# VH-VL binders against q9c950r261to396, part 25

Target 1, 136 residues: q9c950r261to396
Amino acid sequence: VPTFEDVKEVTIRRSKLAKWLMEPFFEELIVGCFVRVGIGRSKSGPIYRLCWVKNVDATDPDKTYKLENKTTHKYLNVVWGNETSAARWQMAMISDGHPLEEEYRQWIREVERTNGRMPTKQDISEKKEAIQRTNS
Key: E = the ipSAE of ESMFold2; O = the ipSAE of OpenDDE; V2 = 0.75 times the mean of E and O plus 0.25 times the DockQ between their complexes.

## First folded at step 10 (VH-VL; framework fv_ixekizumab)

Design r6 (at its last look DockQ between E and O 0.61; V2 from the best seeds 0.00; counts 0 for: pae E 5.7 > 2)
Fold by ESMFold2, look of step 10:
Parts: sequence; structure tokens; C-alpha cells
Structure r6 (fold): chain C 136 residues (1-136), chain A 123 residues (1-123), chain B 112 residues (1-112)
Amino acid sequence: as target 1 above (136 residues)
Amino acid sequence: QVQLVQSGAEVKKPGSSVKVSCKASGGSFSSYAIHWVRQAPGQGLEWMGVIIPYFGTAYYNQRFKGRVTITADESTSTAYMELSSLRSEDTAVYYCARDSYEGWSGYDYFDYWGQGTLVTVSS
Amino acid sequence: DIVMTQTPLSLSVTPGQPASISCRSSQSLVDDYGKTYLHWYLQKPGQSPQLLIYEVSNRFSGVPDRFSGSGSGTDFTLKISRVEAEDVGVYYCMQGIDYPYTFGQGTKLEIK
């Protein structure tokens, strides 16, 4: 079971998604990482869920949006709980902040509740190494 | 064509509950937020809350949090709003409305509305 | 809560003449990326509200070009260059930047 620190190290923030958006390695790098998906706002602040990236969906080139100062039609399919159920999200709504331990615990509980799959520590180590190689 | 079809008008007594349904068709259900808005007779619009069906998570206008429950059933593509402890001032038309973008994106304007459900609370 | 204030609350217009509706917010509706979350809806008599203008100035699909929106920050305007009989109803501005989402009081447009 990966720890909170393991997951935190492979959680990709919005600014990094925007930085790497046009790179040929984008999809291979981002799949298998985590993102904080914005799911609402409250008076006490934004509300997030920590989700596992299943794939990049770029199949509808007419559905464009702005991410930072760039235009894209790339979306993330993410998993909350069981990997057989995914949802599509614009990257513009991914947090630019770090994950919280409570968000990690919510993810663990949902995976357990739905009998879902988790990355191994080796999977995370490989993603961490890939992320480090692509940073400037 | 996206369509939101709501359940029919209801007459309720004070102190009871009402549950209004909103069935979506013609598009993805799980990845679009469904909002609830009410309109008292001759009055303006009041946002009540929202649900994101994929996560099953609802958010409420604080004025309604204790009395409103919003849920969704992905298998039937239906959202529900239940209002408890009804009072005469809850007499209103209740609308469901869909958020504008596939994938909840934070661009929160409503592109499709249900036909509305009149709930009348009288003794 | 962000308060949305519309002026006027009622408007009677001779067909073919212009109409203008003002909406002010108690706080800026602009996010960190420059997007402005001010939208306009029209509720025709006996109907559900329908989207007219989104993000200040963008006409929704099927909305005639006689409708236009403008403004920035906290001050916004909806204009109808030539009012037609089908434009009768109540116009609402709405902010979508912060929960709870809030509407203006509405502006009832009637034909003289």
C-alpha cells in the first residue's frame, strides 16, 4: 500500500500539467500519476479529491479550453475508487496545491470500499524517477 | 439533445418531506454536475445546491443544508432533491439544471434546465 | 454571499426600441486567470429559465445577435438593440464564481 508521502511525490499540479502539455512525452508521463480534482467550492475553500490518472483523452479536437495561457483539447480520465469506473476532467480544474493527508485517507477508503486497484511502491518509484528526469 | 425531465407537481402538508426527481437523457450523466434552483411564486431564483454524480458528493446553500439532501443514481441517470420539514414558505417551483461543461470544470453556468416541479405546502 | 443587484426591476419598451439592463455584484467576479463568471438568463412567461449570455458577452447557441453583454469587474450590462415581442420575460444575472451561486432580483421586460 503506498504511503501518503509516496502518493504526494507523484501528484502532479496544474502548473506542471500546463508546462508539459505540448511535450511528446506528456501522456506517458501523466498516466499513472495522481492529481487533485476540484469537485466544488465552499465558504471554507475549494474541495478536492485525490484521483489516479487512467489516461489522456484527446479524441474530440473540437472541445478546446484554456489551460493557463495555452489552448488544448486534452482531458484527463481519472479514477476514484475502482479502476473500472472513470470520469473525464479538464486539466484547468486540477489543483496547483499539494495533497492533504485527509485527501489521501479518503482515496484509500474509497479504493477499499469499492475493492479497487492501487499502484505498487515500485510503480510509484518509477513515476517519481520519470518526473525528476523531466524537471528543469 | 440533452433533456432534463422532472417529476410532477406535488401538494404537501407542513412538516412533511418532498423528493423531486430529475432524469437526464441525451448525454453523459456521471461527469456533469446537476444543480437545484427554486423559485417562490412571483419571486426570483435561489440556488439550493449541487451534486457531482461520479463522486456522489453534494454541496448545499447553507440556508438549506439542514433540510436538503441531494443524491444521484447513475444507473438511472437521475438526480434527486429532498426537502424535509416543509413550511408554507417552501411553496415554489423547483428546477434542476445541468452545469455547462463535460467534466466538472468550474465554469458554472447552466445550459439546460428541467421543466420545473411545483411543490405546494398547505394545511 | 455575493449580492447581485439589477436595475431596473421593471422595464416597458416600445417594439423596435432598445433596452438596457444593469447588473452589479458586491465583489469582483474575475478569477486568477482573467475569466469573469457573470451570466444572463431569460425566463419567458410560463417557461423555465434559459441561458442567454455566458461569461459576460458570449451569446449562447441560438441567441439572436440583437442581444449583447458587456462590463467588467463588478459592473455589467445586457443590451437588446431592437426589442421584439418574443423577448418578453424576466431577465436574471447570475454569478458563478463562489458558492452559493446567486442571482439578481430579475428585470421584467414588457412590451408597450
Scores: ipSAE 0.093, ipTM 0.681, lowest interface PAE 5.7, mean pLDDT 87
Fold by OpenDDE, look of step 10:
Structure r6 (fold): chain C 136 residues (1-136), chain A 123 residues (1-123), chain B 112 residues (1-112)
Amino acid sequence: as target 1 above (136 residues)
Amino acid sequence: QVQLVQSGAEVKKPGSSVKVSCKASGGSFSSYAIHWVRQAPGQGLEWMGVIIPYFGTAYYNQRFKGRVTITADESTSTAYMELSSLRSEDTAVYYCARDSYEGWSGYDYFDYWGQGTLVTVSS
Amino acid sequence: DIVMTQTPLSLSVTPGQPASISCRSSQSLVDDYGKTYLHWYLQKPGQSPQLLIYEVSNRFSGVPDRFSGSGSGTDFTLKISRVEAEDVGVYYCMQGIDYPYTFGQGTKLEIK
């Protein structure tokens, strides 16, 4: 099981998504990363779920939205528990903050509950390296 | 085209429960929140709650004091609203409505509505 | 809860004449990024509500350009430049910035 620190290092914030959005490496790089998906609000503020990114979905060119100062039709297919069930989300709904440990725990519980696949240490390591190569 | 088709009219006794269904078609289901809004005869609109099907997370209008339960079945693209401990004042048309944003963030509007389900509560 | 107040609650309009509906919120409907979550719906007789205007001034798909929305902060207006028979119904404003989402009382539009 990847540690919270591992997951945190491969969690991509909204601002980074916006930055990489049009880069040639984006669609490949974002696979296997994590994002904080906005799912609503409470009295204390916005609520997020930490999700694994399955792939970028750009199949609807006519469905555009604003991501910061950019217009895009790219969505993320994200996975909370089992990748057999993914959901498409606007990147504008992704948090620009760091993941919380509670969100990490929730993700682990959901993966276990749904018999989902946990990223391996190798997966995380490779993703970390890939991210580092693109850091600027 | 997106469509929301709700279950048929219900007649219930006070104290019983009713469960209304809302089947979505013509678009994605899992990442579009489904809201429930009711309208008593000759009255305005009252928001009851919402669910994000993919996460199964629901939020409720606290005015219902825990009597409302909203669920979703992704396999059938169907959302459900159950109202328990029914009272005569619960007589209303109940609507499901789709959130306009794919990937609900908590700020939104409703772009598509179901046809409504009349629930009559009478002794 | 955010209270939405519409005025008037009813109006009768001669076809071809303009109509105006006001909606006031008890608190600002603007988020930290400047987006305003005020929306308008129309419920025609015997039908479900339908979206007319979203985020103050954006017409939903299929909505005629004779409908327009304006306002800011806590004061909003829906205008119909030339009322037609098909515009009969009850208009609702709604805030979508905080739970619970709340609607105005509704404004019943009738034709003279």
Scores: ipSAE 0.823, ipTM 0.937, lowest interface PAE 0.6, mean pLDDT 95
ESMFold2 (binder alone), look of step 10: mean pLDDT 91; pTM 0.939

## First folded at step 12 (VH-VL; framework fv_ixekizumab)

Design w1 (at its last fold request DockQ between E and O 0.93; V2 from the best seeds 0.85)
Fold by OpenDDE, fold request of step 14:
Structure w1 (fold): chain C 136 residues (1-136), chain A 122 residues (1-122), chain B 112 residues (1-112)
Amino acid sequence: as target 1 above (136 residues)
Amino acid sequence: QVQLVQSGAEVKKPGSSVKVSCKASGGTFSNYAIHWVRQAPGQGLEWMGVIIPYFGTAYYNQRFKGRVTITADESTSTAYMELSSLRSEDTAVYYCARGGEWLDSYYYMDVWGQGTLVTVSS
Amino acid sequence: DIVMTQTPLSLSVTPGQPASISCRSSQSLLDEWGKTYLHWYLQKPGQSPQLLIYEVSNRFSGVPDRFSGSGSGTDFTLKISRVEAEDVGVYYCMQSIDYPYTFGQGTKLEIK
């Protein structure tokens, strides 16, 4: 099971998504990373779920939205528990903050509950290295 | 096209509970949220809560002081709203509504059920 | 809770004439992502509410182009360029930036 620190290092913030959006390496690099998807706000503040990124979905060019003043039709297919059930999410609704440990624990519990795919230590290490090589 | 079909009208006594169902047909149930909104006779709309089945979480209007419970059964594509400790003021039409075509559009309601009248009287 | 205030509460319009409904929120409906969580619904007599406009100015599928939404921050407007008989009903604005979601009081549109 990857540690919280491991997951933090491969969690991609919204501003970084916007920066990488049009890069040729983006769609490959983002796979296996984590993002915090927004699911509302309460009196206690914004609410996020930490999710694993399955892939980029750009199959519908007619459905566009703004991401940091950039127009895009790229969405993320994210996974909370089992990758057999992914959710589509616009990147504009991704947190620009760091994940919380509670969000990490929630994700772990859900993956275990649903017999989902748990990233290996090797998966995380490779992703860390790939991110570092990007130099951006 | 997605449709939401709600259970039939209910007549309840004060202090009892009512559970209204909302079955979704078409689309993928896990790709959207289900909101519950009620409307007392001759009054406006009141948001009760929402469930996001994909994340197994629900959020409630605290004005109901814990009397509302929203659940979802993904195997049957059905959402439920249970209101306990009923009082006459709970007499209203209760609506379920879909939160967007995709889950990231959970915050507006684009498909509505037909409504369920719940009458609370002694 | 965010308070939504609509004006007017009732409106009588001659067919073919324009109509305008205002909605004010007690706090900004713009989030850090640049999204504004203001939506308009219409409830025709004896029917369920239906979505007209989402996120201030986007017409929902099937909504005639005579309907338009505008505004920013805390002040929003729904306009009908040429009112038709089928536009009769109660219009509601709704905020969804914070739980709990809240509706305006509703504006009843009637035909003269």
Scores: ipSAE 0.907, ipTM 0.957, lowest interface PAE 0.5, mean pLDDT 96
Fold by ESMFold2, fold request of step 14:
Formats: C-alpha cells, structure tokens, sequence
Structure w1 (fold): chain C 136 residues (1-136), chain A 122 residues (1-122), chain B 112 residues (1-112)
C-alpha cells in the first residue's frame, strides 16, 4: 500500500501538465501518476479529489480548451476508485497545489470500497525516477 | 438523447416530507452531476444542491442543508431529492438537471427534467 | 453567497429589434484556473429552463447565432441581435464559481 508521501511524490500539478503538454514523452510520463481534480469551490476554498491517470484522451480535436497559455484538446481519463470506471477531465481543472493527507485517505477508502487497484511501491519508484529524469 | 424524467406532482401536509425522483435515460449516468433547482409560483430559480455520484458526494445550499438530502442510485440511473419539515413556502416546482455530458462540465446545467409540482397545504 | 443582479427586470421589444440584458455579480466569477463561471438560461412560458450560453460566450448546441454573450469579472451581457416571437420568456444568469450556485432575478422578455 503506498504511503501518502509515496503518492505525493508522483502527483502532477497543473503547471507541470502545461509545461510537458507538447513533449513527446507527455503521455508515457503522466499515465500512472496522480492528479487533484477540482469538483467545485466552497467559501473555504477549492474542493479536490485525488485521482490517478489511466490514459490520455485526444480523440476529438474539435473539443479544445485553454490550459494556461496553451490551447489543447487533450483530456485525462482519471480514476477515483476502481479502474474499470474512469472520468474524463480537462487539465485546466487540475490543482496546482500538493495533495492533502485527507485527500489521500479519501482515495484509500474509495479504492478499498470498490475493490480497486493500487500502484505498488515499485510502480511509484519507477514513476518517481521518470519524473526526476524529466526535471533534470 | 439524454432525458431526465421526474416523478409526478405531490400534495403534502405541513410538517411532512417529500421525495422527488429523477430518472436519467440515455448516456452514462456515472458521468453526470445532478442538480436540483426549485421555482416557487411566480418566482425565480433557486439552486438547492448537487450530487456527483462518481465521487459519492453532494453539496447543498445552506438555506436547505438541514432539510434537503440528495442521493443517487447508479443501478437505476436515478437521483432523488428529499425535503423534510415542509411548510407552505416550499410549494414550488422542483427541477432536476444534468451538469453536462462529461463530468468536468458539472458546473452548468444542460438537460433539465420536466419539473415536479409539490404543493404544501393543510 | 454571490448575489447576481440582472437589469432590466422586464423588456418589451418589437420583433426584429435587438435586445440586451445585463448581469452583475457581487464577486468576480473568474477562478484560479482561468475559467469564468457565468451562464445564461431561458425559460419559455410553461417550460423548463434551457441552457443558452455557458462560460460567458459559448452558445450551447442548437442555440441560434443571434444569441451572444460577453463580459468579464463581474459584468456580463446577453444580446439578441434580432428578437423573434419564440424568444419570449424569462432569461436568467447564473454563477457556478462557488457553492451555492445563484441565479439572477430573471428578465422577462415580451414582444410588443
């Protein structure tokens, strides 16, 4: 079971998604990483859920949106619990902040409730190395 | 084509509860956020809350939080709104509405149900 | 709660003439993601509301191009370049940047 720190190290912020958007390695890098999807805003601030990236959906080139200073038709298919159920999300609605421990605990509970799959510590280590290589 | 079909009109006594259903046909219910909006006779629109079934969460207008419960049953593609402790000012048409075809469009309402008249009288 | 104020509250228009409806919010509707959460709905007589414009200026599918939206921050406008009889009804702006979502008071459009 990966720890909160494990997950935090492979959670990708919106600014990184925007930075890497046009790189040839984009899709292979972010699949299997985590993102914080925005599901609304309360008076106490934005509300996020911690999801992992199943794949990139770019199948409709006419569905464009602005991601920071770029225009894209790439979407993330993200998973909240069981990997058999994914939600398509625009990257413009991904947090640019770090995950909270409560968000991690919510994710753990949902994976357990749905008998979903968790990345192994080896999966995390490999993804962490890939991110470090890209940031060098 | 996606359609939202609501349960029929209800007449209720003050102090009772009402539960309105909203069945989605077409599309993929797990991709939807379902909103509830009411309209008293001759008045404007008032947002009551939303349920996002994929994340298992609901958010309420604080005006109604203690009296409103919004739920969903994915196996029947049906959302529900229950309003308790009814009083005459709750007489209104209650609408359900889908956020959008994709869940990242949860924040605007593109498909609306036909409305359910709830009348609260003695 | 964010207050949405529409002007005018009632509008009588000769067919073929333009119409303009203003909506002002008590707070900016621009979020940290760069999106603006202002939408317009039309409720025709005896019908459920229907979406016209989302995110300030995007016409929803099937909405005629005589409808347009504009604005930023706290000030927004819906325009109808050429009013037709089928445009009669009540127009609402709505913000969805913060829970709870709130609507303007509505603007009743009539043909004179």
Amino acid sequence: as target 1 above (136 residues)
Amino acid sequence: QVQLVQSGAEVKKPGSSVKVSCKASGGTFSNYAIHWVRQAPGQGLEWMGVIIPYFGTAYYNQRFKGRVTITADESTSTAYMELSSLRSEDTAVYYCARGGEWLDSYYYMDVWGQGTLVTVSS
Amino acid sequence: DIVMTQTPLSLSVTPGQPASISCRSSQSLLDEWGKTYLHWYLQKPGQSPQLLIYEVSNRFSGVPDRFSGSGSGTDFTLKISRVEAEDVGVYYCMQSIDYPYTFGQGTKLEIK
Scores: ipSAE 0.736, ipTM 0.909, lowest interface PAE 1.3, mean pLDDT 92
ESMFold2, look of step 12: ipSAE 0.698; ipTM 0.900
ESMFold2 (binder alone), look of step 12: mean pLDDT 91; pTM 0.946
OpenDDE, look of step 12: ipSAE 0.835; ipTM 0.940
ESMFold2, look of step 13: ipSAE 0.673; ipTM 0.896
ESMFold2 (binder alone), look of step 13: mean pLDDT 91; pTM 0.946
OpenDDE, look of step 13: ipSAE 0.810; ipTM 0.933
ESMFold2, fold request of step 14: ipSAE 0.671, 0.716; ipTM 0.895, 0.904
ESMFold2 (binder alone), fold request of step 14: mean pLDDT 91, 91, 91; pTM 0.946, 0.945, 0.944
OpenDDE, fold request of step 14: ipSAE 0.905, 0.893; ipTM 0.957, 0.955

Design w2 (at its last look DockQ between E and O 0.69; V2 from the best seeds 0.00; counts 0 for: pae E 3.5 > 2, grease 19.4 > 18.9)
Fold by OpenDDE, look of step 12:
Structure w2 (fold): chain C 136 residues (1-136), chain A 122 residues (1-122), chain B 112 residues (1-112)
Amino acid sequence: as target 1 above (136 residues)
Amino acid sequence: QVQLVQSGAEVKKPGSSVKVSCKASGGTFSNYAIHWVRQAPGQGLEWMGVIIPYFGTAYYNQRFKGRVTITADESTSTAYMELSSLRSEDTAVYYCARGGEWLDSYYYMDVWGQGTLVTVSS
Amino acid sequence: DIVMTQTPLSLSVTPGQPASISCRSSQSLLDDWGKTYLHWYLQKPGQSPQLLIYEVSNRFSGVPDRFSGSGSGTDFTLKISRVEAEDVGVYYCMQSIDYPWTFGQGTKLEIK
């Protein structure tokens, strides 16, 4: 099981998504990363779920939205438990903050409950290296 | 095109519970949230709560003080709203409504059920 | 809870004339990412509410272009350029930035 620190290092913030949006490596790089999807707000602030990114969905060019100062039709297919059930999500509603340990624990529980795919240490290491190469 | 069909009218005694169903058709149930909104006779709209089936989570208007329970059955594409400890002031038309075409559009209601009248009287 | 205040509460309009409804929130409906969570609904007599405008100014599918929404922060307006008989009903503004979602009191639009 990947540690919270492992997941945190491969969690991509909204601002980074916006930055990489049009890069040729974006759709490949983002797969296997994590994002915090907004599912509401309470008086205490935004509520997020930590999700695993399955792929980029750009199949509907007519469905556009604003991400920062950019217009895009690219969405993320994200997975909370099992990849057999993925959710489509606009990147504009992804958190620009770090994941919380409680969100990590929620994700772990859901993956286990649904017998979902758990990233291996190798998966995480490769993704971390790929991200580092991009930031160089 | 997604449609929401609600269960029929209910007549209840004070102190009892009512459970209203909302069946979705014409779309993928897990792609959106289901909201519940009620309207007392001659009054405005009151948001009761929401369920996001994909995440198995629900959020409630705390004004109901825990009397509301919202559930969902993905196998039947049906959402439920149960209101307990009914009072006369709970007499209202109860609506279910879809939160967007996709989950990321949960924050407005674009498809509404036909409403369910619940009458609470002695 | 966020309080939504509509004005006027009732409006009588001659067909073909414009109408304007104001909605004010007790706090800003703009989030940190630039999204404003203000929406407009219409409930025609004997019907369920229906979405008119989402996120301040976006017309929902099928909504005539004579409807328009504007505003920012805490002050919002719904305008009907030329009121028609089919526009009769109660208009509600709603915020969805924070749970619980809250509606304005509603504005009843009638035809003279």
Scores: ipSAE 0.836, ipTM 0.940, lowest interface PAE 0.7, mean pLDDT 95
Fold by ESMFold2, look of step 12:
Structure w2 (fold): chain C 136 residues (1-136), chain A 122 residues (1-122), chain B 112 residues (1-112)
Amino acid sequence: as target 1 above (136 residues)
Amino acid sequence: QVQLVQSGAEVKKPGSSVKVSCKASGGTFSNYAIHWVRQAPGQGLEWMGVIIPYFGTAYYNQRFKGRVTITADESTSTAYMELSSLRSEDTAVYYCARGGEWLDSYYYMDVWGQGTLVTVSS
Amino acid sequence: DIVMTQTPLSLSVTPGQPASISCRSSQSLLDDWGKTYLHWYLQKPGQSPQLLIYEVSNRFSGVPDRFSGSGSGTDFTLKISRVEAEDVGVYYCMQSIDYPWTFGQGTKLEIK
C-alpha cells in the first residue's frame, strides 16, 4: 500500500536521531517511522535493511554507547516483517543515507511473507506532518 | 551462559553434501549473528559466512562460489550450514560462532561451538 | 579481501618471560567514527578458538590482565607480560571491518 516515496519521506537518518535524542518528544516522533539498520559491510559498501520503529528502549541505563558526539542508553526496537517480533538496535548503526528501492522491495516481501502490517497512507501522512512541525 | 552445541562428526564422499547444525541455548537466538568458520587439518581459520536470524539474510565468503548455504530456524534456536559438491580439501573442522547481543558487538565472535569434523574421502 | 599478516609465525618462550605478537593489515581497520575492528583469538590444543581481545585493546571477560593489545590503523600488537603453561596454542588476529572477515595465519606459542 505505501509506495517507496511514501516510506522514504518518513525514513529517519542517524544524524536526525542524534539531533532529537534528548528532546522530550523523541519517542513519540520516532515511533512509526522507518530506519535503515546496518547488518554488515561488503566491498560495495554497507548493507542495510529497512525497518520501522516500534518503540524506544531506555530501560538499562548501564548499556551506554556513543552516538555521534553524544552518549546515550536509548535503543530502537525495530520491526522486520511481522509486528509480533522486534529486535533492539543501537542508533549508532542506523544509516545516515536515504533508502534504496531494493531495500524497500525487500521490506515489502518480508511483510508479505510474514503477514505483517503495513502502515497506511494516512499513518505516513501523520508522520510526515509531525516531522515537518519538528523541523520548523 | 550462552552455549553453541554442534552436530556430530561426519564422513562424506566427494560430490555429496553435508549439513552441520548449531543449537544455541541461554539467550535470545534472533538477537545474535551466527558465523561459520572452518579449519582444515594443520591450517588456519577461514570465515565462511554469517546469518542474522532476525533478518534471515546470509552473507557468504565468495571463495565458496555458492556451495555454502546458511540458514536459521528461530523456533528451535538452531543455525545450519550446508556445504555442497564436497571435495577432499573440504575436510576440516567446522565451527559456528556468534557475535554479541548488541549491534556494535556483532563485529567479533565471543562464543564458539565445539566444532564438527567433516571428513571427505572416497 | 583484507590480508592479515602475523609475525612471528612461531615462537618458543621460557615460562615467566614476556611474548609479543605482531599483526599487520593490508588496509586500515579504523572506521570514520573511531572504532577499530581488530580482534585477537587463542586456540588451545584440541579446543575451539576463544576471544581474548576485542577492538584492539579490550580484554574479553575472564581473560587475565597479563594479556594486552595495542596498535592503530594497520599495525597491532598482542603482548603477554608473563607467559604461563596454559597460554600455549595458536594466536590469531582477525579483522571485521569488511566481509569476508579474515584471520592472520596464526602464531604458534610454545613453552620452553
Scores: ipSAE 0.304, ipTM 0.771, lowest interface PAE 3.5, mean pLDDT 88
ESMFold2 (binder alone), look of step 12: mean pLDDT 91; pTM 0.943

Design w3 (at its last look DockQ between E and O 0.07; V2 from the best seeds 0.00; counts 0 for: pae E 11.8 > 2, placed apart)
Fold by OpenDDE, look of step 12:
Structure w3 (fold): chain C 136 residues (1-136), chain A 122 residues (1-122), chain B 112 residues (1-112)
Amino acid sequence: as target 1 above (136 residues)
Amino acid sequence: QVQLVQSGAEVKKPGSSVKVSCKASGYTFSNYAIHWVRQAPGQGLEWMGVIIPYFGTAYYNQRFKGRVTITADESTSTAYMELSSLRSEDTAVYYCARGGEWLDSYYYMDVWGQGTLVTVSS
Amino acid sequence: DIVMTQTPLSLSVTPGQPASISCRSSQSLLDDWGKTYLHWYLQKPGQSPQLLIYEVSNRFSGVPDRFSGSGSGTDFTLKISRVEAEDVGVYYCMQSIDYPYTFGQGTKLEIK
């Protein structure tokens, strides 16, 4: 099981998504990363779920939205628990903050409950290296 | 065509429970939230809670003090609202409503059910 | 909870004349990303509520252009340029920036 620290290092925030959006490496790099998806708001602020990114969905060029100062038709297919239930999300709904340990625990519980795919340490390490190369 | 069809009218005794169903059709059920809103006779609208089927999580108006339970069955595209410990003040028309697709960043109710009258009387 | 206050609570309008409804929130409905979570609904007599305006000024599909929404922060307005008989009903503003969602008291629009 990947540690919370491991997941934090491969969690991509909204501003980074916006930055990489049009880069040739974006669709490949984002796979296997994590994102915090906004699912509502409370008095304490926005509520997020930590999700695993399955792939970029750009199958509908006519459905555009604003991601910060950019217009895009690219969505993220993310997984909460099991890949069979992957869902599409606007990147505009992704948090620009860091994940919380509680969100990490929730994700682990859901993956286990649904017999979902758990990234290996090797998966995480490779993704970390890929991200670092991009930032260089 | 997108529509929400609710179960029929209910007559209940005080202290009992009622469970109202809301069957969705014409869209991907898991991609939209389902809200529950009630309206007492001659009164305004009161938000009760919401469920996000994909995450299986629900949020409630704390004014109901735990009496409300909202669930969703993705296999049947049906949402449920159960209200326990019924009181006469719970007499109202109960509506389910589709939230804007979460992935489209809309937090409003764009499609409503026809409503379910729940009457609580001794 | 966020309190939504509508004014007036009722109005009677001659067909063809304009109407205006105000909605005030007890706190800002603008989030950190620039989205304002204020919406308008109409409930016609004997019917379910229906969405009119979302996010302050966007007309929902099928809503006539005689309806318009405006405002910012805590003050919002719904305007009907030329009231028609079919516009009779109760209008509600709603905030969705925080749980629980809350509605205004409603404004009953009648025809003179």
Scores: ipSAE 0.322, ipTM 0.810, lowest interface PAE 1.9, mean pLDDT 93
Fold by ESMFold2, look of step 12:
Order: C-alpha cells, then structure tokens, then sequence
Structure w3 (fold): chain C 136 residues (1-136), chain A 122 residues (1-122), chain B 112 residues (1-112)
C-alpha cells in the first residue's frame, strides 16, 4: 500500500499540468498520477479530494476551457475510491497545492470502504522515475 | 485588511503551560494555514508547527517532543498554540503567521502577528 | 532536519551601496515539480518578520525593486542593489520543502 510520501511524489499540480499539456508524452505521463480535485466548498471552507488519474479525455474538441494562459479541450478522468466514482474534470479544477496527509487518509479510507483498486508501490516508483526524466 | 492579533505577554513558572491566541481578520480563516514561530531573546527564528483550520489537524516540529499543541476555532477565526512543561529556554517571543490561500501556497508566511512574549522564570 | 547556513552573520553597509547575503541548505530545496522552497524574511528592529522574497526570486507585494533573490539547488543569494536606512534589521532565509521548516541563523544588516 502506497504511503503518503509515495503518493505525494506523484501528485501533479495544476501548473505542471499546464506546463506539460501540449507535450506528446502528456497522457502517458499523467495517467497513474494523482491530482487534488477541488470538488466544492462547505461553510467551513474548500473541499479537495486526492484522486487517481485513469485517462485523459480529449474526444470533444468543441469543449474548450482556459488552463492558466492556455486553451485546451483535454479533461482528466479520475477516480475516488472505486470505478463507480469515475468522473471527468477540467484541469482548471485541479489544485496548484501539495496534498495534505488528511487528504491521503481520506483517499485510503474511501478505497477501503469501496473495495477499490489502488496503485502498488512499484506502480508509483515507475511513475516517479518517468516524472524525473521529464523534468530533465 | 488582513491582520493577526495575538494575546498579551505571559510570565510563567517552569513546569507550567502557556496558551497563546492568534485572532485572524480580513480574510477567510479556514482557507489559510497558520504557522507558529518563536524567537528566544537575541536569537533567530524557530518554526514550531502549522495548522490548516479546514482540516483541524496540525504538523509539529519534533524538537518540542509533543509539548506543543496547535488548534484552531473556525467560529472565532482564532488559532491557539499551547506549550506545556515549560523550561527557562522556552522564554521567547511567539509569533503566529499566515500561510498562503486555498492550501496551494501554505508553505511561506505572508502576514505575521505582533508576537507574544512568554517569560519562564522562578 | 535541513540546516540553513547564512553568510555573513553581520554586515555593515554605507547607505546607497549594495549588499549581498548568502544562504546554503544542507539538501536541495528543489521539488520534483520544479519549485524551489527558499524564502527570505526581514525583521526590522522591534518588529515582526516580514516576507521579502518567496520561491527564490519572487518579490512579495510591496517589496521595493532594489531587493532581488537568486540561486538554485542548495545555494541562494539575496541582493539589495542600494541599501537605505529602512533596510536595517535581520535577514533570514527559510526552507519549506520538508518539515520541520528551518531558518538560517540570520544576517544583521546595519548602516555604517
């Protein structure tokens, strides 16, 4: 089971998504990473979920939006818990902050509650190496 | 205008506890980290810990061996730092400081309280 | 813990002259995403610290243009192009890549 530090190392922030958006390797790099999705607000403040990226959806070129100073039609399909939670999100809804330990604990609890699938430590290690090569 | 106002100076005996308050105004309290930093007389700055009020959990500098408790009360927009088992070397000015908004930039401090002098003496 | 080492520990400067302060970390402050978690603070006499520079080189709002930051990895520099009387105080670098956050020892800047 991946630790918080394992997941933190492969959690991608909005600024990085915008940086890599147009690269040929974008989907291969981002699939299998984590993102912090802003899912709304409560009266006590913003709510984020730490979600696992399953794929990039670019099938509708007419559904464009602004990401930083760029325009795109790429969306992230992410999961929270198991596949029944799969949802499509604009990358503009992804936080530019680092994950918090409580967000990781919530992710773990939801995966356990729903008997969902999670990446292995080896999956995470391979993704970390891919990210490091890209930062060269 | 964003402001952090701390409670007044304290004089304490060794072995006792102190609780310093930090009242925030001018922004959405729950969305910003509150850090605590202390400064012994004539010395540098020492980070003690941080809380993000939305989650209500805190992270601590382990140097304090669990003597520090940081809490937040969203209803009053007030953060608290309690230091227990006080020693003479805990004599210092204690500051609260706001981190960045929306949990995205919590890792640097942009607004500081005025400081609270805690003196530990017999 | 990441150790932050400042040089010099004190600096006496004639008004209008430049000043330079070095900060070295015991580990790289660059994360896997390209951000570097090095920040500079100024504590003027009798005041609370104030943020000058965040993430190496970004001047915080209201900080005069004469302040600039540079560096990478483990070696960082704060420069004041033209020291003024209001710049006196103690300058601290801080890392925030890992807990606990740590400060340098401080560099006291005085006017000759």
Amino acid sequence: as target 1 above (136 residues)
Amino acid sequence: QVQLVQSGAEVKKPGSSVKVSCKASGYTFSNYAIHWVRQAPGQGLEWMGVIIPYFGTAYYNQRFKGRVTITADESTSTAYMELSSLRSEDTAVYYCARGGEWLDSYYYMDVWGQGTLVTVSS
Amino acid sequence: DIVMTQTPLSLSVTPGQPASISCRSSQSLLDDWGKTYLHWYLQKPGQSPQLLIYEVSNRFSGVPDRFSGSGSGTDFTLKISRVEAEDVGVYYCMQSIDYPYTFGQGTKLEIK
Scores: ipSAE 0.007, ipTM 0.546, lowest interface PAE 11.8, mean pLDDT 86
ESMFold2 (binder alone), look of step 12: mean pLDDT 93; pTM 0.957

